# Ledger of designs, part 23: VH-VL binders against Rhythmically expressed gene 2 protein (Reg-2)

Target 1, 260 residues: Rhythmically expressed gene 2 protein (Reg-2), of Drosophila melanogaster (Fruit fly) (q94915)
Amino acid sequence: MRSLSRFRLITFDVTNTLLQFRTTPGKQYGEIGALFGARCDNNELAKNFKANWYKMNRDYPNFGRDTNPQMEWQQWWRKLIAGTFAESGAAIPDEKLHNFSNHLIELYKTSICWQPCNGSVELLQQLRKELKPEKCKLGVIANFDPRLPTLLQNTKLDQYLDFAINSYEVQAEKPDPQIFQKAMEKSGLKNLKPEECLHIGDGPTTDYLAAKELGWHSALVHEKSYAYLVKKYGEDIDRDHVFPSLYDFHKKISDGAVVW
Below, E stands for the ipSAE of ESMFold2; O stands for the ipSAE of OpenDDE; V2 stands for 0.75 times the mean of E and O plus 0.25 times the DockQ between their complexes.

## First folded at step 10 (VH-VL; framework fv_bexmarilimab)

Design k4 (from g2 with light chain Q56E; at its last look DockQ between E and O 0.84; V2 from the best seeds 0.88)
Fold by OpenDDE, look of step 10:
Structure k4 (fold): chain C 260 residues (1-260), chain A 123 residues (1-123), chain B 108 residues (1-108)
Amino acid sequence: as target 1 above (260 residues)
Amino acid sequence: QVTLKESGPTLVKPTQTLTLTCSFSGFSLDTYGVGIGWIRQPPGKALEWLAHIYWDDDKRYSPSLKSRLTISKDTSKNQVVLTMTNMDPVDTATYYCARVQTYDSSGYFLDYWGQGTLVTVSS
Amino acid sequence: EIVLTQSPGTLSLSPGERATLSCTASQSVSSRYLHWYQQKPGKAPKLLIYYARLRESGVPSRFSGSGSGTDYTLTISSLQPEDFATYYCQQYGSSPFTFGQGTKLEIK
């Protein structure tokens, strides 16, 4: 992993980079809904969850943080949950909504709902073993609500990380350069330069291109082919820095096959 | 490939209603994160956003023109229709439809445009 | 509404020169909602930069965007003959989703 020795800051996205859902939100919502007497088709829940995800991000960006007036992140999720079930034919009664939504909100802080992505834990272990904290900081930059620290603790990923930035608390979502700047500041490293930073994520625009445009090095972890990605997002995506998984990334780095 | 095309009358009398249709191909309004927007440009002037409609049928209108505008979609026909009532000579402009797009659930922008259609309001 | 003011109104330069176009917002706009468009005479606008800094597919590397808050900039490092056009900034964060008045880049 000699090629990574040049970096003083390495950051990761969380969702679909370090952690992924064990089951789809639709299925998870369905299981929990059944416990509360709200029975729905899991496929409908999945569909409506996705729709409400887009809607909520459109109307109340950054989990409500960027809304005027500001919406609390718990209320943001409560509204998403309520809409998802209502549109699936199983509206949650108002007297049960708080308890129900709180249960889901708390559940998604735990390892019950999340699992490591392929190769994520092994990569972090190896990085922490080879890179001294005083020379290279490992951090997280995620469009996430304030539950991020607890989630990282519950999944035991916090032991490898020096810091974690969530968009809600820093009041900036990727690809906004401000959240990357906040990460540089949070690292505590003096005279840190963009070219000394590496960001790894699954978002072609929010992670890869955003970081690259700032002068960071960037790695894209994505399931789609390079041809698809370059067609959609442009030739600024480097073929050599696209990986199907962190496992593959780790392997290629170890083999000295990645040039920055 | 993505294409959009505006169609409708090119001449409208004052107080009449303008109806424009945006026909598109290369994508569907069933796709999450997409929509169709209408923008106009008076001759020699800047662009002005009018309205747009999302895949989930959510509609947004310019506040100053909201009372005069109606937008609707027919997903099966790949068409979006804009109506504007009580037309006035000041509404003379090239009218564009464009695809509203977002990446990674971030902000929205207009990535593909029709060629535009000039609408003249005159008695 | 958020008013976007572009400057200069007209910019006269020669091929090979560097062009710097400014867009100032009446209130703070997130970079996620700031975009740039290029329009040539008699043609529809074309998306150039989205999210303030990211080039649309097919856009040459000589184009770049920067800025934050109320101040945004479009830069063309070395002008090519085909770059002479009118450029518009736009915000898609708050309704109405307004455009700047445009900067006309003309050949000197």
Scores: ipSAE 0.933, ipTM 0.961, lowest interface PAE 0.5, mean pLDDT 96
Fold by ESMFold2, look of step 10:
Structure k4 (fold): chain C 260 residues (1-260), chain A 123 residues (1-123), chain B 108 residues (1-108)
Amino acid sequence: as target 1 above (260 residues)
Amino acid sequence: QVTLKESGPTLVKPTQTLTLTCSFSGFSLDTYGVGIGWIRQPPGKALEWLAHIYWDDDKRYSPSLKSRLTISKDTSKNQVVLTMTNMDPVDTATYYCARVQTYDSSGYFLDYWGQGTLVTVSS
Amino acid sequence: EIVLTQSPGTLSLSPGERATLSCTASQSVSSRYLHWYQQKPGKAPKLLIYYARLRESGVPSRFSGSGSGTDYTLTISSLQPEDFATYYCQQYGSSPFTFGQGTKLEIK
């Protein structure tokens, strides 16, 4: 972990970096829908979940926190779920919507719906052994609702982390610089310089470029090739800091093959 | 390669209705988070947003012009149409269509623009 | 309506100099909704900076954006002849979506 010795703060994204869904929302929503008498095709549910994800983020940003008037994040999810089923051919009756939505909301706090991404646990374990909190703080920066701490506890990742911030509670989302600044503050480190910070995530814009433009160092974990990424997101993506997974990232930093 | 092109009449008389078509290629309005916007620029003046339409058929109009504007899309033809009623000489401008894009589902911007078409409103 | 006021209206500089262009919003705008465009005479605008700070593909590193809240800045670190153009900031977060009136960057 010699290549990481310059860093006093290392932060991670959660979704598709540390944790991923065990099954698609289409399949999971379909199974729960059947239990509540709202049967829909799983492919329609997957399509309309994604459509409603875009609609909700456009119309009610940051899980409703940045909406005027503010929407509670549970209501935000309830609205997304209602729209997803209605557009898929089986609207949930208004009198049942609250209980139905709460069941899904509670389920997505747990390892029933989430699993670690490839290599995430092994990396965190080794970082905690070699980079103790007095030397380097490990944190999470996520565009996420207030379930984040409970999710990290239920998936056993909380034990490796010094802090986690979610965009809803701090009222700032990636790629906005404010959420990265709040992470620096939350670390409690004195005289922390941007060049001493590393952010690791799967979002080319929201994680990689956002952190890099603030003077942090950044690593991108992504399934697509460097050639694809630079064509779509621009030439500011560094070939030497793109990795297919945290497993590959971990292997390369262990081999001393990464230079910052 | 993403391209957009505006077409329609270049001369319109006062009170007539203007219909402009944006024809585009290299992307589809079936893509989540994508849309087409219309922006105009009077000669020597600043840019003014008019309207946009998203992949989900959600439509937004400039409040000061809303009663005069209609936007629609034909995804199968890769076209978006803007109609503006009751044209007046002050509406003389270059009209642009542009792709509305997002990388985070929330923040949108105009990443590709057509070359624009000058529409003159005079007798 | 959020009014974006750009200053100066015209900025006269020589190649090699640093340009600083200001965009002030009448009320707070999240960085993710603030963008910069470049427009040369007779041409369509071109996206330069999105989300206040991120360069569009193909934009040279001499262009950078900064700021938050109500005050945003576009900086060109060492002007090239092709950079002399009009620059617009835009907010795309609150309807009506508005542009600043522009800053014309011209050769001194």
Scores: ipSAE 0.839, ipTM 0.918, lowest interface PAE 1.0, mean pLDDT 92
ESMFold2 (binder alone), look of step 10: mean pLDDT 92; pTM 0.944

Design k5 (from g2 with heavy chain S106T; at its last look DockQ between E and O 0.86; V2 from the best seeds 0.89)
Fold by OpenDDE, look of step 10:
Structure k5 (fold): chain C 260 residues (1-260), chain A 123 residues (1-123), chain B 108 residues (1-108)
Amino acid sequence: as target 1 above (260 residues)
Amino acid sequence: QVTLKESGPTLVKPTQTLTLTCSFSGFSLDTYGVGIGWIRQPPGKALEWLAHIYWDDDKRYSPSLKSRLTISKDTSKNQVVLTMTNMDPVDTATYYCARVQTYDSTGYFLDYWGQGTLVTVSS
Amino acid sequence: EIVLTQSPGTLSLSPGERATLSCTASQSVSSRYLHWYQQKPGKAPKLLIYYARLRQSGVPSRFSGSGSGTDYTLTISSLQPEDFATYYCQQYGSSPFTFGQGTKLEIK
């Protein structure tokens, strides 16, 4: 992993980079809904969850942080949950909504709902073993609500990380340069330069291109082919910095096959 | 490939209603995060956003023109229709439809445009 | 509404020169809501830069975007003959989703 020794800051996205859902939100919502007497089709829940995800992000960006007036992130999720079930034919009564939504909100900050992505834990272990904290900081940059620290703790990923930035608390979502700048500041490193930073994520625009345009080095973890990605997002995506998983990234780095 | 095309009358009399249709191909309005927007440009002037409609039938209008505008979609026909009432010579402009796009629901922009259609309002 | 003011109104340069176009917002706009479009005479606008900094697919690397808050910039490092056009900035954060008045880049 000699090629990574040049970096003083390495950051990761969380969702679909370090962690992924064990089951789809639709299925998870269905299981919990059944416990509360809200029974509906899991496929409908999945569809309506996705729809409400888009709606909520459109109308109340950054989990409500960027709205005027500001919406609390718990209320943001409560509204999403309420809409998802209502549109699935299983509207949650108002007297039960708070308890029900709180249960889901709490559940999704535990390891019950999340699992490590392929190769994520092994990579972090190896990085922490080879890179001393005084020389290289490991951090997270995620479009996430304030539950991020607790989630990282509950999944035991926090032991490898020096800091975690979520978009809600810093009031900026990727690809906004501000969230990356906040990460640099949070690292505590003096005279840190963009070219000394590496960001790894699954978002072609929010992670890879965003970081690259700031002068960071960037690695894209994505299941789609390079051809597909270039066609859709442009030729600024470097073939040599696209990986199907963190496992593959780790392997290529270890083999000295990655040039920055 | 993504294509959009505006159609409708090119000449409208004052006080009449303008109806424009945007026909598109290469994508569907069933796709999450996608929409169709209308923008106009008077001759030699800047662009002005009018309205747009999302895949979930959510509609947004320019506040100053809201009372005059109606937007609707027919997903099965890949068409979006814009109506504008009480036309005036000041409304003479090239009217464009464009695809409203987002990546990861972070923000929206207009990534593909029709060629535009010039609408002249005159008695 | 958010007013976007572009400067200069007209920019006269020669091929090979560097062009710098400014877009100033009347209030703060997140970069994820700021976009740039190119329009040639008699043609529809074309998306050039989205999210303030990211090039649309097919856009040459000589185009770049920067800025934050109320101040945004479009830069063309070395002008090509086909780059002479009118450029518009746009915000898609607050309704109405307004455009700048445009900067006309003409050949000197």
Scores: ipSAE 0.933, ipTM 0.960, lowest interface PAE 0.5, mean pLDDT 96
Fold by ESMFold2, look of step 10:
Structure k5 (fold): chain C 260 residues (1-260), chain A 123 residues (1-123), chain B 108 residues (1-108)
Amino acid sequence: as target 1 above (260 residues)
Amino acid sequence: QVTLKESGPTLVKPTQTLTLTCSFSGFSLDTYGVGIGWIRQPPGKALEWLAHIYWDDDKRYSPSLKSRLTISKDTSKNQVVLTMTNMDPVDTATYYCARVQTYDSTGYFLDYWGQGTLVTVSS
Amino acid sequence: EIVLTQSPGTLSLSPGERATLSCTASQSVSSRYLHWYQQKPGKAPKLLIYYARLRQSGVPSRFSGSGSGTDYTLTISSLQPEDFATYYCQQYGSSPFTFGQGTKLEIK
């Protein structure tokens, strides 16, 4: 881990970086919906989940925290769930909606719905072993609701991390610089410089470019090719800091193939 | 390759209704987080946002012009139509359509613009 | 309504110089809603910077954005002949979605 020795702070995104859904929301919502008498096609549910994800983020940003008046994050999810089923042809009965949505909200705190991304556990284990907390802090910066600490605990990732920042509680989201500054403060490190910080995430804009533009170092974990990413997001993406997975990132770091 | 083009009359008389069509290619309004916006620019003046429509048919209008504007889309034809009623000489401007885009599902911007069409309102 | 005031109205500089263009909002605007556009005479606007600080694909690295809250800045580190144009900031967070009045960057 010699190539990481310059960093006093390393932060990770969660969704599609450390953890991913075990199965699609369409399939998971479909199975739970059937148990509550709301049978919908799984493909329609997947389509409408994504549509409602965009609609809710547009109309009620940061899980409702950044609206006026603000919306509680549980209400935000209830609205998303209700819309997803109604648009898919089988609305959840009003009398069941509260209990149905609470069931899904609780389920998505657990390893029933989430699993580690390829290589994430192995990387974190090695980092914790080789980079002691007094020398380097490991944290999470996630656009996420307050379930984040419980999720990290239930998936056993909390043992490797010094802190986790969720956007709802700090009232700031990536790519806004404020959430990165709050992570630096949460680290407790004195005289921390941006160039001593590394952020690792899957969002070309929200993670990679956002951190890089603040003077941090950044690594992008993404399924698309470098050519695709540059064409869409521009030349500020460095080929040598794009990886298909944390497994590949870990291998390249171990081989000494990454230069910052 | 993303392209947008405005079409419609270049001369209208006061009180008439203006109908403009935005024809686009290289993307679809079935794409989540995508929309079409209309912006105008009077000669020598700043840009003014008029309206936009999102992939989910959600619509927003400039509050001061809302009673005069209607926006609609035909996703199968890759077209968005703006109508503006009761035109007045002060509405003389270049009218642009532009793609509304997001990379974080929350913050939107206008990443590709048409060439614009000058609409003159005079009798 | 959020008013965006750009300063200066006209900026006269020579190629190779550094340009600093200001955009001040009448109310706080989250960085994710603040964008910069370039417009050359007779042409459509072109997106330069989105989310206050991030360059659009194809925009040269000499363009950079900064700021937060009510005060935002576009910087061009070393002016090229093709950079002489009018620049607009825009907020896309609160309706009506407003543009600044523009800063005309002209050759001295």
Scores: ipSAE 0.865, ipTM 0.927, lowest interface PAE 0.8, mean pLDDT 93
ESMFold2 (binder alone), look of step 10: mean pLDDT 93; pTM 0.948

Design k6 (from g2 with light chain S57T; at its last look DockQ between E and O 0.84; V2 from the best seeds 0.88)
Fold by OpenDDE, look of step 10:
Structure k6 (fold): chain C 260 residues (1-260), chain A 123 residues (1-123), chain B 108 residues (1-108)
Amino acid sequence: as target 1 above (260 residues)
Amino acid sequence: QVTLKESGPTLVKPTQTLTLTCSFSGFSLDTYGVGIGWIRQPPGKALEWLAHIYWDDDKRYSPSLKSRLTISKDTSKNQVVLTMTNMDPVDTATYYCARVQTYDSSGYFLDYWGQGTLVTVSS
Amino acid sequence: EIVLTQSPGTLSLSPGERATLSCTASQSVSSRYLHWYQQKPGKAPKLLIYYARLRQTGVPSRFSGSGSGTDYTLTISSLQPEDFATYYCQQYGSSPFTFGQGTKLEIK
């Protein structure tokens, strides 16, 4: 992993980079809904969850932080949950909504709902073993609500990380340069330069291109082919910095096959 | 490939209603994060956003023109229709439809445009 | 509404020169909502830069975007003959989704 020794800051996205859902939100919502007497088709829940995800991000960006007036992130999720079930034919009564939504909100900050992505834990372990905290900081930059620290703790990923930035608290979502700047500041490193930073994520625009345009080095973890990605997002994506998983990234780094 | 094309009358009399149709191909309005927007440009002037409609049938209008505008979609025909009532010579402009797009659930932008259609309002 | 003011109104340069175009917002706009378009005479606008800094597919690397808050910049490192056009910035964060008045880049 000699090629990584040049970096003083390495950051990761969380969702679909370090952690992924054990089951789809639709299925998870269905299981919990059944416990509360809200029974509906899991496929419908999945579809409507996705729809409401887009709606909520459109109308109330950054989990409500960027709205005027500001919406609390719990209320943001409550509204998403309510809409998802209502549109699935299983509207949650108002008298039950708070308890029900709170249950889901709490559940999704535990390891019950999340699992490590392929190679994520092994990579972090190896990085922490080879890179001393005084020389290289490991951090997280995620479009996430304030539950991020608790989630990282509950999944035991916090032991490898020096800090975690969530978009809600810093009031900026990727690809906004501000959230990356906040990460540099949070690292506490003096005279840190963009070229000394590496960001790894699954978002072609929010992670890879965003970091690259700031002068960071960037690695994209994505299941789609390079051809697909270039066609959609342009030739600024470097083939040599696209990986199907963190496992593959780790392997290539270890083999000295990655040039920055 | 993504294509959009505006169609409708090129000449409208004052007080009449303008109806424009945007026909598109290469994508569907069933796709999450996609929409169609209308923008106009008077001759020699800047661009002005009018309205747009999302895949989920959510509609947004320019506040100053909201009372005059109606937007609708027919997903099965890959068409979006814009109506504007009480036309005035000041509404003379090239009217464009464009695809409204977002990546990674971030902000929206207009990534593909039709060629535009010049609409003249005159008695 | 958010007013976007572009400067200069007209920029006269020669091929090979560096062009710097400014877009100033009347209030803060997130980079996620700031975009640049290129329009040639008699043609429809074309998306050039989205999210303030990211090039649309097919856009040459000589184009770059920067800025934050109320101040954004489009830079063309070395002008090519085909780059002479009118450029518009746009915000898609708050309704109405407004455009700047445009900067005309003309050949000197």
Scores: ipSAE 0.930, ipTM 0.959, lowest interface PAE 0.5, mean pLDDT 96
Fold by ESMFold2, look of step 10:
Structure k6 (fold): chain C 260 residues (1-260), chain A 123 residues (1-123), chain B 108 residues (1-108)
Amino acid sequence: as target 1 above (260 residues)
Amino acid sequence: QVTLKESGPTLVKPTQTLTLTCSFSGFSLDTYGVGIGWIRQPPGKALEWLAHIYWDDDKRYSPSLKSRLTISKDTSKNQVVLTMTNMDPVDTATYYCARVQTYDSSGYFLDYWGQGTLVTVSS
Amino acid sequence: EIVLTQSPGTLSLSPGERATLSCTASQSVSSRYLHWYQQKPGKAPKLLIYYARLRQTGVPSRFSGSGSGTDYTLTISSLQPEDFATYYCQQYGSSPFTFGQGTKLEIK
């Protein structure tokens, strides 16, 4: 693909870029809760999952890694799960919480809970076929806990990727420049310049703007319109580098319709 | 269109309690990751953070002023109230309310500010 | 408490010149907690830069932020007469959430 020939490193976000949940966490938690006797309304679970996501990220950023003292990432999830169910009307007893949370943690390593986003597999296959690994490295940069390598293996995406960086293990999150710099180091490429790097993700701030302000090129895959994105996140978003999906991105780079 | 406005007394005597109201529009405190903060600025001096309240009713106070401050919200009225007890002439300042915002659920900033209200503490 | 020290206290420059404003933290601050505000006389502060380097909507591209850890910088590449103001950095990661003492930018 000629539009990408200038890049020596291409990195992807995971959630809502390469992979997406098969169903919402609220509905998935509801199904597992029902099987284990903790019945809650799915809409309340979805609401309270999101509420607890915000609370945990505020109080224990980076799955507990970036706080003092550190919280173990499994405990971080256990606390989020416990709060989500308790606030939704069915608290999980402390003696059962460990097993219940571990079951959910293990499920979210697998294709039972995750599926590829539209066009992600096809794009990765074509990139691996046409961009030789010696010339261009393909990687992942994700704000994610240490399950990331196992998830990529279980969803069969690891075969297309040279490396994956998760924020918990490197103790740095997007949009912090450190995680992008660690990805450049992990690539093993000598004399790699920011302008030879492309980051593709769905986060207007954490992926697109963060990489762009470090001198990388970036592409934003997002369901919202360009007009919505510019109004909310500012004028630094380039219309020519916003795409509805990786399928559309792939189509346009194959047609030579993208200029960097 | 996000707007915030401070209201309350502009002259307060020493030892009295100051009550300030932040009235806002264009957003709701039911929105995840949103809050209201209070910041003051004595004439000719730097900004000082006082307190904030998040959408989930979590509250933070400046440690040096915590015993004197109370913050509360009424989401249905789009209002946040700050109360500061035992006012002293050194508390003379312009008091601002501002929206607390996040784009990543972790890093927060003050993206929109009210016009401010000058509160003078004197006999 | 994290102390933010801004330098210089006052900066006098002509229109068209490049302004560089420094903010030094007494201990490391993650860039996503470091922000810059502009305040003109008699007016409320206005957010310029959030997460150390990202521009708020409507902020001209001549404003940029950089840095990490303890050292952060606000740069105005081509100074305009309307840029006369005081600039504050702020950390919003560790209570008490503190502001720097300000840099007054005078355009002559």
Scores: ipSAE 0.848, ipTM 0.921, lowest interface PAE 0.9, mean pLDDT 92
ESMFold2 (binder alone), look of step 10: mean pLDDT 93; pTM 0.946

